VHH binders against Protein EARLY STARVATION 1, chloroplastic (ESV1). Designs and how they scored, part 32

Target 1, 368 residues: Protein EARLY STARVATION 1, chloroplastic (ESV1), of Arabidopsis thaliana (Mouse-ear cress) (f4i9g2)
Amino acid sequence: RSEKSEERRFDQKMSAHGAGIKTSSSAVPFASPKSRFLSKQEKFYPRCTPRLTGPQSRDTPPKRDTGIANEKDWGIDLLNENVNEAGTNEDGSSWFRESGHDLGDNGYRCRWSRMGGRSHDGSSEWTETWWEKSDWTGYKELGVEKSGKNSEGDSWWETWQEVLHQDEWSNLARIERSAQKQAKSGTENAGWYEKWWEKYDAKGWTEKGAHKYGRLNEQSWWEKWGEHYDGRGSVLKWTDKWAETELGTKWGDKWEEKFFSGIGSRQGETWHVSPNSDRWSRTWGEEHFGNGKVHKYGKSTTGESWDIVVDEETYYEAEPHYGWADVVGDSTQLLSIQPRERPPGVYPNLEFGPSPPPEPDLPPDQPQ
Short names: E, the ipSAE of ESMFold2; O, the ipSAE of OpenDDE; V2, 0.75 times the mean of E and O plus 0.25 times the DockQ between their complexes.

## First folded at step 13 (VHH; framework vhh_3k1k_2)

Design v3 (from q3 with S105H; at its last look DockQ between E and O 0.36; V2 from the best seeds 0.00; counts 0 for: pae E 3.9 > 2)
Fold by OpenDDE, look of step 13:
Structure v3 (fold): chain B 368 residues (1-368), chain A 124 residues (1-124)
Amino acid sequence: as target 1 above (368 residues)
Amino acid sequence: QVQLVESGGALVQPGGSLRLSCAASGFTFSNYAMRWYRQAPGKEREWVAGISSSGSTIYYEDSVKGRFTISRDDARNTVYLQMNSLKPEDTAVYYCATWTYKWDHGTYERYDYWGQGTQVTVSS
């Protein structure tokens, strides 16, 4: 049913006549003095306000599980001039910026820049340090350190280094990257730590790894992994992950992979431990013979078992996805570091310490 | 140094009650779970009860469920085990335990700590 909501028209006309009082009052134009507002050049004081648009907020902890960034990602920008500046913003926050050069023996030079800020109440603060190091041995380093705390009570620390040096044994150039990150919650029993490393040489030797730890209230977890490439086709990869509760429950997963020239093995274990110490475990293995055959075997504490040979192709990565050529390509700033001029007649005492005698090949322990 | 000191152990009759206390020191007590274990003569040490750092999660061994109550007082750095309806089978040395996390060898590792124990004897 159609009910017709009526459009009521109300017309009302009211006319009111109000009278034209002409009052002429000759408002004397108070010549407002043209205060020459000297356009105070707004000295663009570096606002401690986190540039909203920058990839990482200066007032928040670093992101977890990000691996190792390259030098481009870090955006290392050293001040070209010696600076020692500080200021207070309109909001009461403060900032500082400083830079310097440290000189040492053997042509050591360190250029560094440091900046930071603090909120008006001191509840939040951040610091960033950048450095460039070199000496006459060919050593070069780029680094970053960041730290801070916020009003929520969170605190964090982060560091990154990229180093070029010569290996003492092989005299090969090596590039090494490392990073450490940690953060703690101000409101929860929570925190995390990460350590990352990458090592490369020109012959294809590569080492990568990470250690991670985290806690969130009643739970803790660990993660470790590593990758090794010898540059000749030998590969080792492994992972070990586990977690636990405060009351004793534990669980984990680990595996290892070893390959050379199409032959190798994989093995792993998944396990669980209850608070009463009851353990469940499943172990597995694969033997790869390089002939299209794979021996697969495994067992569990619950009675599961298998042992079979299958026709399966072996797939593994004989080379790292990111190797020497890649790291060199991504280390242009590092490589561009110029050592200070060597004075005439000063030769780096490359005291190559005597190579420790090769540890005697301990005879293979005869299987008793 | 982490220290755990148990007290309250006694000789009681079957059906009796005891309250054990464990005074903790040397760590931030409120950040860590606390546990009670017991070891009877000639037997392995067994888990009895656990309480999380927040106190929100509690677990009991099946044999003590409904009879024992674990609680904590963070202001006093003390964990308690109220034991009711005691049985001869509950006769054991009772141990307070915790673990802390320490940085070691490039990672955080758990370290377990135990008290010296307190003797509970249930006998007619």
Scores: ipSAE 0.050, ipTM 0.486, lowest interface PAE 3.4, mean pLDDT 80
Fold by ESMFold2, look of step 13:
Structure v3 (fold): chain B 368 residues (1-368), chain A 124 residues (1-124)
Amino acid sequence: as target 1 above (368 residues)
Amino acid sequence: QVQLVESGGALVQPGGSLRLSCAASGFTFSNYAMRWYRQAPGKEREWVAGISSSGSTIYYEDSVKGRFTISRDDARNTVYLQMNSLKPEDTAVYYCATWTYKWDHGTYERYDYWGQGTQVTVSS
């Protein structure tokens, strides 16, 4: 008999030892600039219609922990013309490719393309749908949805979208990206799900985060994190990660930080729960005064505690490494979407009758 | 429908032995951990022992360690609790339990299942 030991895989990606944070409704911090993993989007197949063959098979599940891709990683290329074709490959597999557009109110237009394939015996299949949307409010959207299953029994689903909004109140531009990925093994009690988002506005506001969970090898895991930059020097970051064995052992680590102009705080908890519900935890905190002094404190359920002031410089990521200028530069396809042309028109008179509008004699602020 | 049915509870003398069984149906038994709990009169239900889906990990509550042995027979969809050196404080209703996970609406949710219990009494 050997006691299970579960390493906290996320500690080496974080800026603080043993830190942890609960889910926060106020922000979605990013714990480390390097915690993003490389994108594995090299399996994109263009929506080409080769003369002798249909689209290539896409029957391999996506990989987890790849982050949110940008538009160039997808290689979105909508067909300019309507197509509706299908065929059979030499190995007996079938394929289809279609495209179209939808029109709606206020200049709404959605151009889309869909393709897919199926093996000869139907044991594997895949589909992809790609789209561009726009309307006359300045809204634009790119998106993709992929799904499939393979002969090994795996199944998956993946979405990605990038959206431009212009706020009617302030005319402020925002770009938002989001992605979902899910995969399940049909031959093993395993699977995972990830949701990612990034939001940017032209004044420097930035929000990023992820929710992830899954199961493999008698363990389940959950990971949530977020980061928020207000564009004026305020930063909130947090992470909440935990895992559980199928016998009820749980462990986790969470932390958060809030900073402005070198002044702020960090706090966190590392914890463990045994199958009989006995809980161990260690909490910690840091207060940063912006003058070279840091108050560090903490305690544990085993009785350890500390409360000390040290001389230490304050370091934190005050601005996002990837912000508005970067996302604009990486979103050229989104920004180049051409809205539907307005029909020419002339208004009739705007008034109901001969009564002219009253003109003010006094400024609105003078009467009190 | 998931069903767990315990059996083997009896009245025994202190120092005696019993073997409890829990027959399972309605799910793929070999994919899930199995657990024993007990509830004494007037007390909350407490964890006793657990065995992982592969059988490679086994945990016991401290007061039963060395006296109780959990095991599983995947061919019969049955988990066992061998109880030796029984003490009066082992008197309780014994339950088997499992929890399963499934992806539902893009979420990952836990579902708990319990048997109806079997009475073990250790006295005179």
Scores: ipSAE 0.267, ipTM 0.717, lowest interface PAE 3.9, mean pLDDT 78
ESMFold2 (binder alone), look of step 13: mean pLDDT 85; pTM 0.845

Design v4 (from q3 with S56G T57S I58T; at its last look DockQ between E and O 0.30; V2 from the best seeds 0.00; counts 0 for: pae O 8.9 > 2)
Fold by ESMFold2, look of step 13:
Structure v4 (fold): chain B 368 residues (1-368), chain A 124 residues (1-124)
Amino acid sequence: as target 1 above (368 residues)
Amino acid sequence: QVQLVESGGALVQPGGSLRLSCAASGFTFSNYAMRWYRQAPGKEREWVAGISSSGGSTYYEDSVKGRFTISRDDARNTVYLQMNSLKPEDTAVYYCATWTYKWDSGTYERYDYWGQGTQVTVSS
């Protein structure tokens, strides 16, 4: 379309002048079913009885682009005893609540809680499982898995976890957070999936990223991005987003940057492919020399090009805005997990060689 | 199993007309866009036309705009290509095709399906 072409040219010109990061905003609209799908999820009413005779549903469908929740947002509260209860609420809906613990090698312990409910006619249901794991290596894990469906056939699934362990490469303690989120419509050809991760160590190493994809009727979309900070001034960031229609129109925007001590590069591409495979693209780049000089260049398939050196200050995010101090402050429940007491006379497993033992293979207490 | 079966290919004179059809089965036809491609001898297969799953949007390769019309009949699970003002360069095997997407184990993958083709020959 003419309007898409004009907007894309505008964005490209702004990026060529302004350092290129703004080019990643894309001239063509990225497919976004979020608002429509979220509105549909907002019509879903949680099923709970007025008398509250069993666990109250905490199962709300996940929302797009919400990242990884903090542990306090889940309200994980594991029981100290085995529980196995089930019942029926006044409205005819059923519920269950279970808890227990599993023990394994090398001090492994998993405390878990599982709960759920379903409507009287079985048309809607939810489940949620919490767990807490530890062993004598200092490994700790908190986790959640939840799923549900409603009477319209919509379904969802979400996992979340935090992990404390010692990294095999750096030999430092690491905190890792991750989430998977999925929702599907029962009445439309629509759904989405997201996988998020964040990894931190005490020396400032940080890795973050997401993989996302989805569909709303005639459009499908993909988004990937990553950030890597080595904790010593090296930064790599990248984004790759694209979409397509069912007739083969495709468009996308990608960029990356890599910097150390004011020296580095940025580069990107905005592109569009018509259903007959005609391709338009515009690429751009910046080389930063660390001395106030920046080489800016780019070209397009329509013949535009530039190649200049300018006087310009280098700007980039040298450190993460959310790092080790923040994740430690948000992970107090994880860090407070108490390992099993060692029996007297039990000696640690002493190993030699370059590879440590694998993590315990015992499953978290999660639904099949 | 997804199947696409083209029919209606024939020998015609320049300036003539021909209607191709593609019968679909093995999937929910109304949920997916349909497309026509063609392949001339010694050439790569090229896109010709497409129609959205709703039927509300149609798209054409520039050389066939105004001459070819794509349509669909969801009640019969069939997509059509009406070809008018045929030219010798339209000689090719014509294929119908569709793309589907599957949601498996946190993955989202595209699958392409093709018919076996129907020959259209425009002689002079």
Scores: ipSAE 0.013, ipTM 0.509, lowest interface PAE 7.5, mean pLDDT 78
Fold by OpenDDE, look of step 13:
Structure v4 (fold): chain B 368 residues (1-368), chain A 124 residues (1-124)
Amino acid sequence: as target 1 above (368 residues)
Amino acid sequence: QVQLVESGGALVQPGGSLRLSCAASGFTFSNYAMRWYRQAPGKEREWVAGISSSGGSTYYEDSVKGRFTISRDDARNTVYLQMNSLKPEDTAVYYCATWTYKWDSGTYERYDYWGQGTQVTVSS
């Protein structure tokens, strides 16, 4: 059905006239005193405007990474002058910046810069620290530390280090990178942690690894992986990943790869554990003979089984995608660090501080 | 220290009802899911029910679906198991359980916590 209607045009004209009273009152021009606007040079207190250049807001947790950033990405910016400054912004927020130069024995030098800010109510704060270290042994280090909390209750911490040193055993130059990141939610039972490391030497020896953990309320996950290259063609790679739910369900996937000169093996396991502790698993393996044949075998707890030899080419990475040449190329700031001038007659005490023992490869925590 | 204390276990006739309680302490109760398990004589401990931290999700073993109800009171730090239409097969020690994650030695580790249990006996 159609309904149409209505137009209403209302026109109305009304005219009204009223009168022109001219009253002339000679408003005496009150000479508005030229307020000497003393242009208070707003001392542009350098607003610690977060240099927009860093991809991450200083008031938010860091993002999770897929690798260790290089020194350029971190934007290490040490102050050239010793400063100790603080201020309060118009909005009531506060800032500080400081720098120092520490000297020690054996030509030790540490330059550092720190800056931070706090919101007017103190609910949010952040701190960033950069450092450069060196001594007469050839040791060089760059580092960054960042931390903060926000008004939502989130807190975070991250650190990055790049070190050049001489290996005690091989006397080879080694570059090592490490990074750690963590964040916690203020509103949820949630958080994550990441640890990363890379080690390189001039002969092509390379070690890479990461440990990752995350939690969101009743859900949790773990990820571990490692890569080893001996510089002679031997390769070891492994991964171990698992997750848990609120009910206690668990599942995981792990594998290992070992190769040398076209010969090697792969093996892995996929597993699931139900809330009632019923376990399902599938294990598999590959033997590569270097002759174009691969022995493939596997089994599962459900009765699946295979054992076959197939014609298959073996593909593996004998060298790291990112090696010594690459890390040296990306470590220009590290390499540019200048040690203090050595006084005549002063020999470096080769106290090779014990390289922190390689953190024992914590055996993969077999889920008990 | 995390503590879980179960109560409410009794002898009941088939078709009867019981309400179990588990009082929790030593952790932020509202942030963690809670679970009930049971262990019958000569059998392995089995999962019975679970409730999410928010209380918005509940889960049940198939054998108890429609008969048992898990609930929580965060103000009292207590989880409950309402058991209706009880059967002789439900005879077991019932355990309250949770787990927490703690930072230890450079990693997050899971710690499982159990109560001492409460005996439920269903018999004519």
Scores: ipSAE 0.009, ipTM 0.248, lowest interface PAE 8.9, mean pLDDT 80
ESMFold2 (binder alone), look of step 13: mean pLDDT 85; pTM 0.844

Design v5 (from q3 with Y32W; at its last look DockQ between E and O 0.36; V2 from the best seeds 0.00; counts 0 for: pae O 7.2 > 2)
Fold by OpenDDE, look of step 13:
Structure v5 (fold): chain B 368 residues (1-368), chain A 124 residues (1-124)
Amino acid sequence: as target 1 above (368 residues)
Amino acid sequence: QVQLVESGGALVQPGGSLRLSCAASGFTFSNWAMRWYRQAPGKEREWVAGISSSGSTIYYEDSVKGRFTISRDDARNTVYLQMNSLKPEDTAVYYCATWTYKWDSGTYERYDYWGQGTQVTVSS
């Protein structure tokens, strides 16, 4: 049913009265003195305004990456002049900017720039450092370091390096990249760490790897992986990932792949451990014979098992997706570094300091 | 230095009750999960109960479910194990334990800490 309820109109008109009081008071025009606002040339103090446009806020921890950024992505910008300046902003925040040029033996040269800022109360601070290094041996390096803390208590640190050097054994040019990132929460029992590395040579030898660690309250996780290419078709890939709670629950997944000329193997394990130490695991393997046949086998602690030969084509990456040509292409700034002019009669002592032995791949600590 | 000191162990009759305490020192107690273990004569040490740092997550061994209660008092830096309906099979040295993860040498490492234990004997 329809009900209509109504429009009511109310009109009311009320009235007029106009009282006109004229009062004439001759407001003497107080000649407001034209204060010559001397346009203080706002000395545009180059506000180290954090270039808002950079992908990462200077006031927040870095994001976790899926790979190592290239030099272009890092935006390495060295000052061309020696600078040593600092200032305080109107809001009480402070900034500094400095640069230097260090010289050493064997034509060593290091150019560096550093900048930073601090909030008015000192609760937040950040620092960024860039450097360029070279010597007469052909060594070249670009690097970045960033660190900071914010008012929430978060702290972070990250570094990136790109190095060109000659391999001592092969005399081949190598480009190596490395990166480390870490962050800690000020409010939670949380933090993470990432280590990344890439190594390339002109013959196609490539090594890539990463170690990642993290904690969030009751949970911790680990991730490790590696890739090796010999430049001749031999490939090794592996991953190892696991997590743990504060109460002892653990789970993980790992696998390895080895191939050469269409022949190879894959193997892996998925596992779970309860707080009471009950363990479940599934292991699997594949043998690839290069003839279109694959032997597949596996078992689990719950009684699952299989052992079969199947007709299956073998697919693997014999070459890295990102190799020597690519890294050279992305290392234009590195390559453009100009060593100091060698004085006549000065021969570089080729004392190639021993490259620090590759930190022994600590065998994945098998969770005991 | 991290220290854990257990107390409250005693001789009790079957069906009796005990409350174990573990006093913690040398660390920020509220940030660490706490656990109870027990070791009977001639047996391996077994996990009994655990409580997360926040207290929001609790686990029990199946054999003690419904009988034992783990709790924590962060203000007193103490974890408790209330044991009810005790059985002869519960006779063991009970250990308080904790672990944490910390950065060491560029990796996250687990560090385990144990108390000296307290003897619980259930006998008629």
Scores: ipSAE 0.018, ipTM 0.287, lowest interface PAE 7.2, mean pLDDT 79
Fold by ESMFold2, look of step 13:
Structure v5 (fold): chain B 368 residues (1-368), chain A 124 residues (1-124)
Amino acid sequence: as target 1 above (368 residues)
Amino acid sequence: QVQLVESGGALVQPGGSLRLSCAASGFTFSNWAMRWYRQAPGKEREWVAGISSSGSTIYYEDSVKGRFTISRDDARNTVYLQMNSLKPEDTAVYYCATWTYKWDSGTYERYDYWGQGTQVTVSS
């Protein structure tokens, strides 16, 4: 009988002595990210610098985040005047900055600013666009898009958006944030991508999540997670993380929890697949009855099993630590966007979820 | 279009040797790992050997370890399987394979590619 060639160092994850133990996800809360990305943003130069000098160069890839930024982390400052200027720095690199606005149906207005630079030989370049959008339905949007490449062939792209919707009939407001980042190496087979979102409504509904992917050192990884709070005590949280090598070893772990009023469940799986497709798996679960009793159970493909009831106080995060009041307080710039002035006799389109007005010609959101 | 073409399969006596080749085209060969699989009559396809994109990591199925050697020549876009001390149980169709990954609009997806196979028969 041939011996399996599986990678033994990945055989034991989240194991316990005959009982399943919930481990917390590595996901970070969205409420107040503490990232060195914020520290590097401290050196950001606003586009309102003196016109005798161009904007600060932005030709290095971004770092991965630990959470989605809020609007103050960007320092967005749209100009009230139209700007269309360009120049050359001492090192021969070129730059530009411009601003404008686009108008559309139903009071749509997009105020925007765009800036960029390019090395003298064209080997590096960068672009950054800021915008504010609004229409007469109460929709507002604040956003950023950045992209660039450097002389080493690295390329990157990122977006950040914050959106307000208001329903005039119910007066229910919703704020949504989303962000994407991507960086790819030009000299190494390496890169990463992150997508984040947060959604909040005025009644306490909250949804947050992330998708992250990457490749480094002949390994690829995937991470997905989500949190959902209905605003009335129901909570769903989940993660799904996995990785694989170039030669076919795969491993991962996933878990979820659902709770309401101290009653609910957790469950998860840790697994490993060898290059020849042999699969090992360990599953676990907890059922919480709301009375100080917890049913814990699990099994593995190697024969491990347990099925017990213990005395244990139920603990879970019943409310989001960053919710509607927090996001409203952190969205002052979004909320301050002034809609286009209505001419006499013009009324807003009252379609719930109206079609967007004609979009301005901005760079696409595609990662490249 | 990604293509993998195996060659070198033959009829050989027990204890003999063969060298299989797999010519690759349609992708950047040096960025991706290469693998050999085999399928005996009436059996499922099984993994035999793999070599990482850098060539620094190599794995063998236990029954071939010490007898088979995988190697790659990035200048010729070719992976090899040197098979020594062949046994009748090594009789199979041998396939080369690769996985590539690509970034598409916020996704990172794996694509598998297989050759058509080359027959190795070890019989006296």
Scores: ipSAE 0.316, ipTM 0.733, lowest interface PAE 3.2, mean pLDDT 78
ESMFold2 (binder alone), look of step 13: mean pLDDT 85; pTM 0.835

